# Miniprotein binders against q96jn8r1131to1294, part 10

Target 1, 164 residues: q96jn8r1131to1294
Amino acid sequence: TLEFLENHGKNILLSNGNRTATRVASYNQGIVVINQPLVPQLLVQVRIDFLNRQWTSSLVLGVITCAPERLNFPASACALKRAAWLLRGRGVFHNGLKICEKFGPNLDTCPEGTILGLRLDSSGGLHLHVNGVDQGVAVPDVPQPCHALVDLYGQCEQVTIVNP

## First folded at step 11 (miniprotein)

Design km17
Fold by ESMFold2, look of step 12:
Structure km17 (fold): chain B 164 residues (1-164), chain A 92 residues (1-92)
Amino acid sequence: as target 1 above (164 residues)
Amino acid sequence: SERKIEEIIYRAFELSDEGELEEALELIVEAIRLAVENKDEDLLVWAIYIIANIAQELGDPELLEKVLELAEEAYELTKDPEIKWLIEYLEK
């Protein structure tokens, strides 16, 4: 069963059988990782449960390609200096390099109730789903194994893993 | 110190994200110099990613050529697959 890993950002409280992550302080220190690597045909989905409109920026979504169980997480996903492929705002980033300016919706404007999904295709392409709709290939050839990552940043204070 | 170099690299990224490209470039060049001086290969690799981003945003082909040369030299020193990926990205 998909769960968030016990190794997470220090402002995160896990609940609901480790399927719900809540950021309980500040605006950062909110990185969580899904406990199972992505495999072709596995769709990992999270629902945005609660947003705080005080902040301008919102969650970051993506994958890491290094072992997550003992990783020391930085304060925010944007400070991951290797092995990271991130969707942020409208952009796609690899280790701080913007590789696509406009992909999918602007994550900073997604409302509560939005369901965001990640999956790999047979070629290792990373797909974003929004409310069940495939947005296409964000990253064409992601190294494997990789794990889905969510950074409950800024506006985003709670997400829950949901079944397809 | 390693933590100080890491903070400089991240600050350069933030400045570039805010559109302050010249200031970002000054900081990242200093961070690269410090990473080389301290023989910190991981921070050097990351700093090269950040200067590549800044050069891309500037649209400066001369700077992009210099970044590619730097990445090639760093690859020969480190053999880091993250640098190999970046070289292939820049050569497209």
Scores: ipSAE 0.842, ipTM 0.934, lowest interface PAE 0.5, mean pLDDT 93
Fold by OpenDDE base, look of step 11:
Structure km17 (fold): chain B 164 residues (1-164), chain A 92 residues (1-92)
Amino acid sequence: as target 1 above (164 residues)
Amino acid sequence: SERKIEEIIYRAFELSDEGELEEALELIVEAIRLAVENKDEDLLVWAIYIIANIAQELGDPELLEKVLELAEEAYELTKDPEIKWLIEYLEK
């Protein structure tokens, strides 16, 4: 069963069998990691449950290639100093380096109810899915094993892992 | 301190993201110096990624070349696979 790990950002409260993450304070400290590593053809999806419009920007989605159980999470995913491949806005970032300027929809403007998915293909490409639609390869060759990461940042205050 | 260096690096990233590239560059250069002085390889690697990002945003080929040289030197020292990745990325 896919769940968020107990090791998470300081402002996160897990519920619903650790399938729902809620940021209960401030605009940051909201990183969560899904327990099972991504394997080829496994689609991991989260639904944006609640947005707080008082903040700017929204969730960051991506993967980490380090051991998530021991990771000391920074205040935001953007402060992950290594082993991070992130989708923010329309950009793709690796350890803070923007490696793609425009990819898929703008995550900062995804409304509540949007279902975001990550999937590795057989070639190691990381795909973004939006409401079940494959947006293409965000990262062509992701080191494995890797774990899906969600940063409940800014507007995004709650997400839930959902089945395909 | 390590925490101070991390904060500088992150601030440099934020500034670059906001378009304040010159200020970001000044900060990240300082962070790199501090990381080297403290022999903090992890922070050095991160800082190199951030300065690469700044250079990329500036569209400064000379700076990008300097970043590549820096990355190569760092790789010789650390053998960090993420630095290797960066080198390959910058060479494309």
Scores: ipSAE 0.881, ipTM 0.949, lowest interface PAE 0.4, mean pLDDT 95

Design km2
Fold by OpenDDE base, fold request of step 13:
Structure km2 (fold): chain B 164 residues (1-164), chain A 96 residues (1-96)
Amino acid sequence: as target 1 above (164 residues)
Amino acid sequence: DEKERKIEEIIYRAFELSDEGELEEALELIVEAIRLAVENKDEDLLVWAIYIIANIAQELGDPELLEKVLELAEEAYELTKDPEIKWLIEYLEKDK
């Protein structure tokens, strides 16, 4: 069963069998990691449950290639100093380096109810899914094993893991 | 570690500035962070700072700066043998 790990950002409260993450304070400290590593053909999906529109930026989605259980989380995913491949806005970032300028829909403008998915293909490419639609390869060759990461940042105050 | 925290904050601030389009100020900060990381012999922060300066150089579209970043990355790789730096070197060489 896919769940968020107990090791999470300081402002996160887990519920619903650790399938729902809620940021209960401020605009940051909201990183969560899904327990099972991504493997080819596994589609991991989260639904945006609640947005606070007073902020401009929204959630960051991606993967980490380090052990998640004892990771010391920074205030935001953008401050992950290594082993991070992130989708933010329309960009794809590796350790703060923008490796793709415009990819998929703008994550900062996804409405409540949007289902975002991550999937590895047989070639190690990381795909983004939006409401079940494959948006293409965000990262062409992701080191494995890797774990899906969600940063409940800014607008995004709650997400839930959902099954395909 | 207070020094580590300070350097991390500078690196992240440099990233934020670059994200806001304040590339010159970002560059000044990240260069300072690199200096501090080297002085503190902090290899992890050095690696991260190199990624950030690479991003700044990329945003500036400055080929001379990108070349300097590549040289810095190569030196860092010789020192650390960090696979993250190896990846960066390959990335920078491919984008030429």
Scores: ipSAE 0.879, ipTM 0.950, lowest interface PAE 0.4, mean pLDDT 95
Fold by ESMFold2, fold request of step 13:
Structure km2 (fold): chain B 164 residues (1-164), chain A 96 residues (1-96)
Amino acid sequence: as target 1 above (164 residues)
Amino acid sequence: DEKERKIEEIIYRAFELSDEGELEEALELIVEAIRLAVENKDEDLLVWAIYIIANIAQELGDPELLEKVLELAEEAYELTKDPEIKWLIEYLEKDK
């Protein structure tokens, strides 16, 4: 059973058996992490439930490769100093370094109802799925173990874990 | 530690400036953050700051600056043995 981990951003309220995360204040402090590491054959999916379009930027999606249970989360995923592989807008970032300029759709424009998925392939490549469609390898050879991360940033105020 | 938190704030501000396209101001800030991290012996902040200056150098498209960043990363790896710096060195060398 996939759930959001109890260790999360300060502005997050977990509900629905810890399968729904809501950012209840401000535009940041919204990091959540899935409670199981990614393994081959595990597809972690979240649905964008609620957007506030007054902001121009939206959620960040990715993985962390360090143990998440006792991690001190910064205000935004972009301030993770290490062990972070993030999809933001159309870019792919590692610890603040842009390693790919354009990958997949622009996350800042994904509407409510979009289902975003992450999985590892057998070679350790990180795949993004959008509404059930594999977008290909965002990051080759991600260190393991790693956990899926969502930052309910800006526009994104609520996401829910959904079954594949 | 108030000193460490201040250095962290400078690094993040440099990242924000870089993200906004203010690359020269970002470069000036990150160079200062690197000096402070070295003086304070903050290995984790040094490693992160090197990632940020690598990003700034990449966005500037300045091959001379990128080579200086690679040299800095190599020196930091000798100091820290941090696998995050090793990954960065390999990335910068393969990106050629």
Scores: ipSAE 0.848, ipTM 0.932, lowest interface PAE 0.5, mean pLDDT 92
Fold by ESMFold2, look of step 12:
Structure km2 (fold): chain B 164 residues (1-164), chain A 96 residues (1-96)
Amino acid sequence: as target 1 above (164 residues)
Amino acid sequence: DEKERKIEEIIYRAFELSDEGELEEALELIVEAIRLAVENKDEDLLVWAIYIIANIAQELGDPELLEKVLELAEEAYELTKDPEIKWLIEYLEKDK
Protein backbone atom coordinates (compact mmCIF):
# COMPACT_ATOMS: atom_id res chain seq x y z
CA THR B 1 0.00 0.00 0.00
CA LEU B 2 1.09 3.64 -0.42
CA GLU B 3 2.62 5.01 2.75
CA PHE B 4 5.08 7.67 3.77
CA LEU B 5 8.57 6.29 4.44
CA GLU B 6 9.84 6.21 8.02
CA ASN B 7 12.84 8.17 6.75
CA HIS B 8 11.47 11.71 6.86
CA GLY B 9 12.09 15.25 8.12
CA LYS B 10 12.75 15.73 11.84
CA ASN B 11 9.55 17.65 12.54
CA ILE B 12 7.22 15.03 11.02
CA LEU B 13 4.97 12.71 12.98
CA LEU B 14 3.44 9.86 10.96
CA SER B 15 0.03 8.46 11.83
CA ASN B 16 -2.95 6.67 10.27
CA GLY B 17 -0.81 3.69 9.21
CA ASN B 18 1.88 6.04 7.90
CA ARG B 19 -0.60 7.58 5.45
CA THR B 20 -0.85 10.90 7.33
CA ALA B 21 2.09 13.25 7.91
CA THR B 22 1.92 16.13 10.40
CA ARG B 23 4.57 18.82 10.92
CA VAL B 24 4.59 19.23 14.67
CA ALA B 25 7.09 22.08 15.07
CA SER B 26 8.54 25.16 13.38
CA TYR B 27 8.08 25.83 9.64
CA ASN B 28 10.47 23.31 8.07
CA GLN B 29 12.06 19.87 8.54
CA GLY B 30 8.93 18.49 6.94
CA ILE B 31 10.05 16.36 3.98
CA VAL B 32 8.18 13.07 3.43
CA VAL B 33 8.55 10.53 0.63
CA ILE B 34 6.08 7.99 -0.75
CA ASN B 35 7.25 4.39 -0.26
CA GLN B 36 6.79 3.23 -3.89
CA PRO B 37 8.33 4.62 -7.06
CA LEU B 38 5.98 6.18 -9.58
CA VAL B 39 4.96 3.98 -12.51
CA PRO B 40 2.80 5.14 -15.42
CA GLN B 41 -0.42 3.56 -14.09
CA LEU B 42 0.03 4.88 -10.54
CA LEU B 43 -1.56 8.13 -9.41
CA VAL B 44 -0.19 9.22 -6.02
CA GLN B 45 -2.57 11.63 -4.31
CA VAL B 46 -2.35 13.61 -1.10
CA ARG B 47 -5.03 15.79 0.49
CA ILE B 48 -4.08 19.03 2.24
CA ASP B 49 -5.62 18.52 5.68
CA PHE B 50 -4.46 21.55 7.63
CA LEU B 51 -2.93 24.92 6.78
CA ASN B 52 -1.62 27.67 9.04
CA ARG B 53 -2.01 30.91 7.08
CA GLN B 54 0.48 32.72 9.36
CA TRP B 55 3.17 31.64 6.88
CA THR B 56 3.50 33.06 3.38
CA SER B 57 4.76 29.97 1.56
CA SER B 58 3.21 26.52 1.55
CA LEU B 59 4.00 22.92 0.58
CA VAL B 60 6.41 21.77 -2.09
CA LEU B 61 5.49 18.76 -4.21
CA GLY B 62 7.69 16.74 -6.53
CA VAL B 63 9.90 13.73 -7.09
CA ILE B 64 13.39 12.52 -6.25
CA THR B 65 15.29 10.14 -8.53
CA CYS B 66 17.69 8.74 -5.94
CA ALA B 67 17.09 6.02 -3.36
CA PRO B 68 15.10 7.55 -0.51
CA GLU B 69 15.45 5.00 2.33
CA ARG B 70 18.72 6.28 3.79
CA LEU B 71 18.88 9.75 2.30
CA ASN B 72 19.75 12.57 4.70
CA PHE B 73 17.07 15.18 4.13
CA PRO B 74 17.86 18.88 4.35
CA ALA B 75 15.63 21.23 6.31
CA SER B 76 13.75 22.20 3.11
CA ALA B 77 13.26 20.50 -0.23
CA CYS B 78 14.73 23.54 -1.98
CA ALA B 79 18.10 22.53 -0.53
CA LEU B 80 18.11 19.14 -2.26
CA LYS B 81 21.31 19.32 -4.28
CA ARG B 82 20.60 16.69 -6.92
CA ALA B 83 18.01 14.30 -8.30
CA ALA B 84 15.09 16.60 -7.40
CA TRP B 85 12.23 17.94 -9.51
CA LEU B 86 9.97 20.22 -7.50
CA LEU B 87 6.72 22.14 -7.92
CA ARG B 88 6.84 25.17 -5.66
CA GLY B 89 4.54 28.16 -5.64
CA ARG B 90 3.85 28.68 -9.33
CA GLY B 91 7.19 27.35 -10.54
CA VAL B 92 8.94 24.11 -11.46
CA PHE B 93 12.52 23.58 -10.24
CA HIS B 94 15.34 21.11 -10.85
CA ASN B 95 18.11 21.17 -8.20
CA GLY B 96 17.46 24.87 -7.53
CA LEU B 97 17.13 25.89 -11.18
CA LYS B 98 13.71 27.28 -12.14
CA ILE B 99 12.80 25.51 -15.38
CA CYS B 100 9.22 26.79 -15.65
CA GLU B 101 7.96 30.09 -14.32
CA LYS B 102 4.26 29.25 -14.14
CA PHE B 103 2.72 25.79 -14.14
CA GLY B 104 -0.61 24.74 -12.66
CA PRO B 105 -2.07 26.56 -9.69
CA ASN B 106 -0.11 28.54 -7.13
CA LEU B 107 0.55 25.91 -4.44
CA ASP B 108 0.88 28.70 -1.86
CA THR B 109 -2.84 29.47 -2.23
CA CYS B 110 -4.33 25.97 -2.43
CA PRO B 111 -6.94 25.65 0.34
CA GLU B 112 -7.48 22.87 2.86
CA GLY B 113 -9.17 19.91 1.15
CA THR B 114 -7.23 20.27 -2.10
CA ILE B 115 -6.16 16.88 -3.48
CA LEU B 116 -2.81 17.02 -5.29
CA GLY B 117 -1.73 14.15 -7.50
CA LEU B 118 1.43 13.08 -9.25
CA ARG B 119 1.86 10.50 -12.00
CA LEU B 120 4.19 9.66 -14.85
CA ASP B 121 2.89 9.34 -18.40
CA SER B 122 4.19 6.68 -20.79
CA SER B 123 6.93 9.04 -22.05
CA GLY B 124 8.27 9.77 -18.56
CA GLY B 125 6.46 13.11 -18.28
CA LEU B 126 5.50 14.18 -14.76
CA HIS B 127 1.86 15.25 -14.47
CA LEU B 128 0.22 17.25 -11.71
CA HIS B 129 -3.44 16.60 -10.92
CA VAL B 130 -5.48 19.07 -8.87
CA ASN B 131 -8.79 17.81 -7.49
CA GLY B 132 -8.83 15.15 -10.22
CA VAL B 133 -7.98 17.54 -13.07
CA ASP B 134 -4.78 16.90 -15.03
CA GLN B 135 -2.74 20.13 -15.23
CA GLY B 136 -0.50 18.77 -17.97
CA VAL B 137 3.20 17.94 -18.05
CA ALA B 138 5.33 19.71 -15.46
CA VAL B 139 8.56 17.94 -16.44
CA PRO B 140 8.73 16.22 -19.85
CA ASP B 141 11.24 13.43 -19.13
CA VAL B 142 11.86 12.45 -15.51
CA PRO B 143 14.52 9.79 -14.91
CA GLN B 144 13.18 6.56 -13.45
CA PRO B 145 12.90 5.21 -10.85
CA CYS B 146 11.55 8.23 -8.97
CA HIS B 147 9.59 8.68 -5.76
CA ALA B 148 6.96 11.29 -4.95
CA LEU B 149 7.97 13.80 -2.29
CA VAL B 150 6.04 16.31 -0.21
CA ASP B 151 7.65 19.02 1.88
CA LEU B 152 5.21 20.16 4.56
CA TYR B 153 6.64 23.65 4.45
CA GLY B 154 5.33 26.85 6.01
CA GLN B 155 1.54 26.91 5.80
CA CYS B 156 1.17 23.19 5.28
CA GLU B 157 0.98 21.30 8.56
CA GLN B 158 -0.77 18.05 7.56
CA VAL B 159 -1.35 15.93 4.46
CA THR B 160 -2.92 12.50 3.98
CA ILE B 161 -2.40 9.95 1.20
CA VAL B 162 -5.75 9.27 -0.46
CA ASN B 163 -6.80 6.68 -3.04
CA PRO B 164 -7.97 7.81 -6.48
CA ASP A 1 34.04 18.01 6.29
CA GLU A 2 33.40 21.29 8.13
CA LYS A 3 34.62 23.08 4.98
CA GLU A 4 32.03 21.16 2.93
CA ARG A 5 29.23 22.22 5.29
CA LYS A 6 30.28 25.88 5.07
CA ILE A 7 30.41 25.78 1.26
CA GLU A 8 26.98 24.13 1.21
CA GLU A 9 25.58 26.91 3.44
CA ILE A 10 26.98 29.60 1.13
CA ILE A 11 25.37 27.94 -1.90
CA TYR A 12 22.01 27.71 -0.17
CA ARG A 13 22.27 31.33 1.00
CA ALA A 14 22.91 32.39 -2.60
CA PHE A 15 19.77 30.50 -3.64
CA GLU A 16 17.75 32.22 -0.89
CA LEU A 17 19.00 35.66 -1.95
CA SER A 18 18.14 34.99 -5.57
CA ASP A 19 14.67 33.81 -4.53
CA GLU A 20 14.22 37.10 -2.64
CA GLY A 21 15.29 39.10 -5.70
CA GLU A 22 18.72 40.10 -4.34
CA LEU A 23 20.42 38.95 -7.52
CA GLU A 24 23.68 40.95 -7.25
CA GLU A 25 24.42 39.67 -3.74
CA ALA A 26 23.41 36.15 -4.76
CA LEU A 27 25.84 36.27 -7.69
CA GLU A 28 28.70 37.44 -5.45
CA LEU A 29 28.10 34.57 -3.02
CA ILE A 30 27.75 31.86 -5.64
CA VAL A 31 30.94 32.93 -7.43
CA GLU A 32 32.75 32.62 -4.10
CA ALA A 33 31.13 29.22 -3.42
CA ILE A 34 32.27 27.95 -6.83
CA ARG A 35 35.84 29.07 -6.10
CA LEU A 36 35.77 27.30 -2.72
CA ALA A 37 34.25 24.11 -4.13
CA VAL A 38 36.98 23.92 -6.79
CA GLU A 39 39.70 24.60 -4.21
CA ASN A 40 38.27 21.91 -1.92
CA LYS A 41 37.86 19.40 -4.80
CA ASP A 42 34.20 18.92 -3.93
CA GLU A 43 32.62 17.77 -7.18
CA ASP A 44 29.08 17.38 -5.79
CA LEU A 45 29.03 20.92 -4.39
CA LEU A 46 30.54 22.27 -7.61
CA VAL A 47 27.75 20.67 -9.65
CA TRP A 48 25.08 22.12 -7.36
CA ALA A 49 26.73 25.55 -7.35
CA ILE A 50 26.67 25.56 -11.15
CA TYR A 51 22.91 24.89 -11.05
CA ILE A 52 22.49 27.85 -8.70
CA ILE A 53 24.59 30.26 -10.78
CA ALA A 54 22.61 29.13 -13.84
CA ASN A 55 19.43 30.05 -12.01
CA ILE A 56 20.82 33.45 -10.99
CA ALA A 57 21.97 34.17 -14.55
CA GLN A 58 18.55 33.18 -15.87
CA GLU A 59 16.80 35.50 -13.37
CA LEU A 60 19.09 38.37 -14.39
CA GLY A 61 18.22 37.77 -18.04
CA ASP A 62 21.84 38.39 -18.99
CA PRO A 63 22.72 36.44 -22.16
CA GLU A 64 26.46 37.07 -21.80
CA LEU A 65 26.44 35.66 -18.27
CA LEU A 66 24.37 32.68 -19.39
CA GLU A 67 26.99 31.92 -22.05
CA LYS A 68 29.74 32.06 -19.41
CA VAL A 69 27.72 29.67 -17.24
CA LEU A 70 27.36 27.28 -20.18
CA GLU A 71 31.15 27.33 -20.69
CA LEU A 72 31.64 26.65 -16.97
CA ALA A 73 29.20 23.74 -17.11
CA GLU A 74 31.03 22.27 -20.12
CA GLU A 75 34.36 22.47 -18.26
CA ALA A 76 32.79 20.88 -15.17
CA TYR A 77 31.38 18.06 -17.28
CA GLU A 78 34.83 17.29 -18.69
CA LEU A 79 36.15 17.20 -15.12
CA THR A 80 33.36 15.24 -13.42
CA LYS A 81 31.34 13.40 -16.11
CA ASP A 82 28.36 14.04 -13.85
CA PRO A 83 25.06 13.34 -15.67
CA GLU A 84 23.44 16.22 -13.77
CA ILE A 85 25.84 18.61 -15.55
CA LYS A 86 25.09 16.94 -18.89
CA TRP A 87 21.40 17.61 -18.33
CA LEU A 88 22.13 21.24 -17.46
CA ILE A 89 24.23 21.75 -20.60
CA GLU A 90 21.40 20.41 -22.76
CA TYR A 91 18.93 22.66 -20.93
CA LEU A 92 21.05 25.78 -21.41
CA GLU A 93 21.69 25.01 -25.11
CA LYS A 94 17.94 24.59 -25.72
CA ASP A 95 17.14 27.93 -24.10
CA LYS A 96 19.69 30.08 -25.95
Scores: ipSAE 0.834, ipTM 0.927, lowest interface PAE 0.6, mean pLDDT 92
Fold by OpenDDE base, fold request of step 13:
Structure km2 (fold): chain B 164 residues (1-164), chain A 96 residues (1-96)
Amino acid sequence: as target 1 above (164 residues)
Amino acid sequence: DEKERKIEEIIYRAFELSDEGELEEALELIVEAIRLAVENKDEDLLVWAIYIIANIAQELGDPELLEKVLELAEEAYELTKDPEIKWLIEYLEKDK
């Protein structure tokens, strides 16, 4: 089954069989990684459970192409040095380089209950799904294996892995 | 170590500044970080810094600076053979 790894950000508390991640302090240190690597046509989804509107930014969603169990997590996904492909706001970033300025819906404005999904296609393209709707390819030709990553940042205080 | 931590902080600050639109200040910081990474022979931080300066150059829309970044990336690739740098080189060349 899909679960968050025990290797996670310092402010994360896992529950519900490690399927729910809650950031219990501050606004950062909230990175979690899903245990199973993404394989073609597998849809991995998380639901935004709770938002704290005092912040402007919200969760970051993406993938890492390094071994997640050995990763030393920075305070935020934006500080990942390598092997990171991230969706933040409407932008797509690779290791801090913005490779797309406007993609899909603004993750900073997604309400509670929104279900966000990631899926690799047969060509290695990373797709974003929003409430079950394929938004298209966010990142072409993502190296494999890769793992889905969620940064519970700013507004986002809790997410839960949900089945398609 | 302490030097590594310092360089990391500078790189991240450069990213933050670039994200805020303070591109000139970001550029100044990232150039310093690159210098320090080279001096400290820290290949991982060098690679990251090159990504950040590429982002800054891209945001500035400065083709001359982008060319310099490409040259820097090519030199770094010859040294490290890092696949992340290879990706960056290919990315920068495709956007010409």
Scores: ipSAE 0.883, ipTM 0.951, lowest interface PAE 0.4, mean pLDDT 95
Fold by ESMFold2, fold request of step 13:
Structure km2 (fold): chain B 164 residues (1-164), chain A 96 residues (1-96)
Amino acid sequence: as target 1 above (164 residues)
Amino acid sequence: DEKERKIEEIIYRAFELSDEGELEEALELIVEAIRLAVENKDEDLLVWAIYIIANIAQELGDPELLEKVLELAEEAYELTKDPEIKWLIEYLEKDK
C-alpha cells in the first residue's frame, strides 16, 4: 500500500495509516516521500486537504532519484542539491536549475481538493495529472528508481494519498 | 564541516536571491561560493554551485556567461566525473 515514509521533514506529522501528512509548524521542513518507487502503471496521487493562503508559495511536487530512507532532508525541497526533479509554481526544476518555464497549472494557485498525480510513462517520462487529467511529460527521462516527493511548503498544510 | 556548512549557506542564499529576481546579487554570491568550494576541495558543493550559476546565467539570458558556465561545468566534470555535471553539460549544449 502507498504510504509516506517515516523519514520526513521535521515539521511533519503522519496520520491515517501514514497516508496523510500534516505540517504542524512554521512554513517549511515539510518534505514527505512515497514509500514505493514509481514504476510504469503506478499512479501516485495526493489530494490537497488544507491551505493557508497567507503564504504566496505552495507545495512542491516531484521525484528524487536517490534512496530516501536515510536521506537528510533540507528545510525545503528547493535546497535538494542533487537527484531532484521538482514541479514548483509554474516551473520544472532539476537541482535548482529551471528546465521548463511553464508546465501544467500554477501549483501556487491550486485550491483545496485538487488531486495531483505523478507517474512514469514507458520511456521514463514523468507525467503530472491534475484532477485526473494528464498534463503531459514534465521531465522526459527520469533516472530510475525514483520516489515521488511532496514538500508541504508555505500554503500547503496537509495532503492525503488517494487512490486513482 | 563548518566550512562546508558556510559554503552551503552561501549557495542557498544565492539561489534565494535568484528566485526573488535579484540576479546580479545572486551571481556575485554564487561566484564567491564556487571559489570557496574549489579552495575547500568540496566536489559535491561545487557541483551544486555550478547548477545554481547555470540557472542564474539562464535567467539573465547572457550567452557569454552561459558559455563560461559551460566551460566551468566541463572542467568540473573532468575533475569529479559526477554524472550530475554530465547531465548539465548536455542540457546547456542543447539549450544554447
Scores: ipSAE 0.843, ipTM 0.931, lowest interface PAE 0.5, mean pLDDT 93
Fold by ESMFold2, look of step 11:
Structure km2 (fold): chain B 164 residues (1-164), chain A 96 residues (1-96)
Amino acid sequence: as target 1 above (164 residues)
Amino acid sequence: DEKERKIEEIIYRAFELSDEGELEEALELIVEAIRLAVENKDEDLLVWAIYIIANIAQELGDPELLEKVLELAEEAYELTKDPEIKWLIEYLEKDK
């Protein structure tokens, strides 16, 4: 069963059998990682449970290609210096380099109840799903193994892992 | 390491400025961060800083700066042999 990994951002509280992550302070220190690597065709989905609109930016979604169990997470996913492929706002980023200007929806405007999904295709392409609808390939060739990551940043205060 | 933390903070600040659209100020900061990372022999921060200056150059849309960044990345690859720099070089060569 998919759970959030016990190694997570400092402001995260895990609950609901480690399937729910809540940011309980500030606007950052909210990185969580799914406890198993992505395998082709496995769809990892999280639901946005709670948003605080006093912040402008919202969650970041993506993968890391290094082992997450003992990684020292930075305050925000955007400070991951290597091995990171992130969907943020409307953009796709690798280690701080924007590789796609517009992909999928603007994550900063997704409402509560939105279900966001990540999966790899057979070619190593990373797909985003929004409310069950495949948005296409965000990153065409992600190194494996890779691990799904959510940064409960800014507006995003709670997410829950849900079944497809 | 106090110097390593300082360099890391400068790189992240340059990223933040770039993200806010302050590209010229971001460029000035990242150039300083690269100089400091080289002096401190911090290969991991150098690699990250090169990713950030590549992003700034791309956002500026300056072909001459992008070529300079590619040259810098190639020199850094010879120094570090870091596969993250190799990926960046290949990306920049295709993004023409």
Scores: ipSAE 0.843, ipTM 0.930, lowest interface PAE 0.5, mean pLDDT 92
Fold by OpenDDE base, fold request of step 13:
Structure km2 (fold): chain B 164 residues (1-164), chain A 96 residues (1-96)
Amino acid sequence: as target 1 above (164 residues)
Amino acid sequence: DEKERKIEEIIYRAFELSDEGELEEALELIVEAIRLAVENKDEDLLVWAIYIIANIAQELGDPELLEKVLELAEEAYELTKDPEIKWLIEYLEKDK
């Protein structure tokens, strides 16, 4: 089953069989990684459970291509120095380099209840799904294996892994 | 370890500044970080710094700087054979 790994950001509390992640302090230190690597055509989804509108930025969603079990997590996903492909706002980033200016909906404005999904296609393209709707290819060729990553940052205080 | 931490902090600060649109200040910081990474022979931080300066150059829309970044990346790849740098080189060449 899909779960968040025990290796996570310092401000994360896992519950619900490690399927729910809650950031219980501050606005950062909220990175979590899903245990199973993404495989082609498999949709992995998380639901935004709670938002704190005090902040302007929200969750970051993406994948890492390094071993997550031993990863020393920085305070935010944006500080991942390698092997990171991230969706933030409407931008797509690779190791801090913006590779796409406008992609899909603005993650900073997604309301509670929004279900965000990641899926690899047969060509290695990483797709974003929003409430079941395929938004297209965010990253055209992602190295495999890769793991889905969620950074509970700013507004986003809780997410839950949900099945399609 | 202390040096590594310092360099990491500078790199991340450069990223933050670039994200905020403070590109000139970001450029100054990242150049310093690159110098320090080379001096400390830290290949991982060098690779990351090259990504950040590439981002800054891209945001500045400076083709001359982008060319210099490409040259730097090529030199770094020759030394490290890091696949992340290889990706960056290919990306920069496609965007040229």
Scores: ipSAE 0.878, ipTM 0.950, lowest interface PAE 0.4, mean pLDDT 95

Design km2
Fold by OpenDDE base, look of step 11:
Structure km2 (fold): chain B 164 residues (1-164), chain A 96 residues (1-96)
Amino acid sequence: as target 1 above (164 residues)
Amino acid sequence: DEKERKIEEIIYRAFELSDEGELEEALELIVEAIRLAVENKDEDLLVWAIYIIANIAQELGDPELLEKVLELAEEAYELTKDPEIKWLIEYLEKDK
């Protein structure tokens, strides 16, 4: 089953069989990684459970292509110095380089209950799903294996892995 | 170590500044970070810094700077053979 790895950001508390991640302090240190690597046609989804309006910005969603078990997580996904492909706001980033200015909905404004999904297609393209709707290819030719990453940042205080 | 941490902080700050639109200041910082990374022979941080300066150059819309970044990336690739630098080179070439 899909779960968050025990190796996670310092402010994360896992629950619900490690399917729910809650950031219990501050606005950062909230990175979690899903245990199973993405494989073609597997849809991995998380639901935004709670938003804390005390903060600005929201979750970052993406994949890492390094071994997640050994990764020392920075305070935010934006500080991942390599092997990172991230969706932040409407932008797509690779190791800090914005490779797409406007893609899909603005993740900073997604309300509670929004279900965000990641899926690799047969050509290695990474798709974003929003509430079950395929938004298209966010990143083409993603190196494999890769793992889905969620940064519970800013407003995003809790997410839960949900099955399709 | 101390030097590595310092370089990392500079790189991240450069990224933040670029994200805030403070591109000139970001550029100054990232250039310093690159210098320090080279001096410290820190290949990982060098790779990251090259990505960040590429981002800054892209945001500035400076073709001359982008060309310099490409040259820097090519030199870095010769040294490190890092596949992520190779990716960046290909990206920058396609974006011309």
Scores: ipSAE 0.880, ipTM 0.948, lowest interface PAE 0.4, mean pLDDT 95

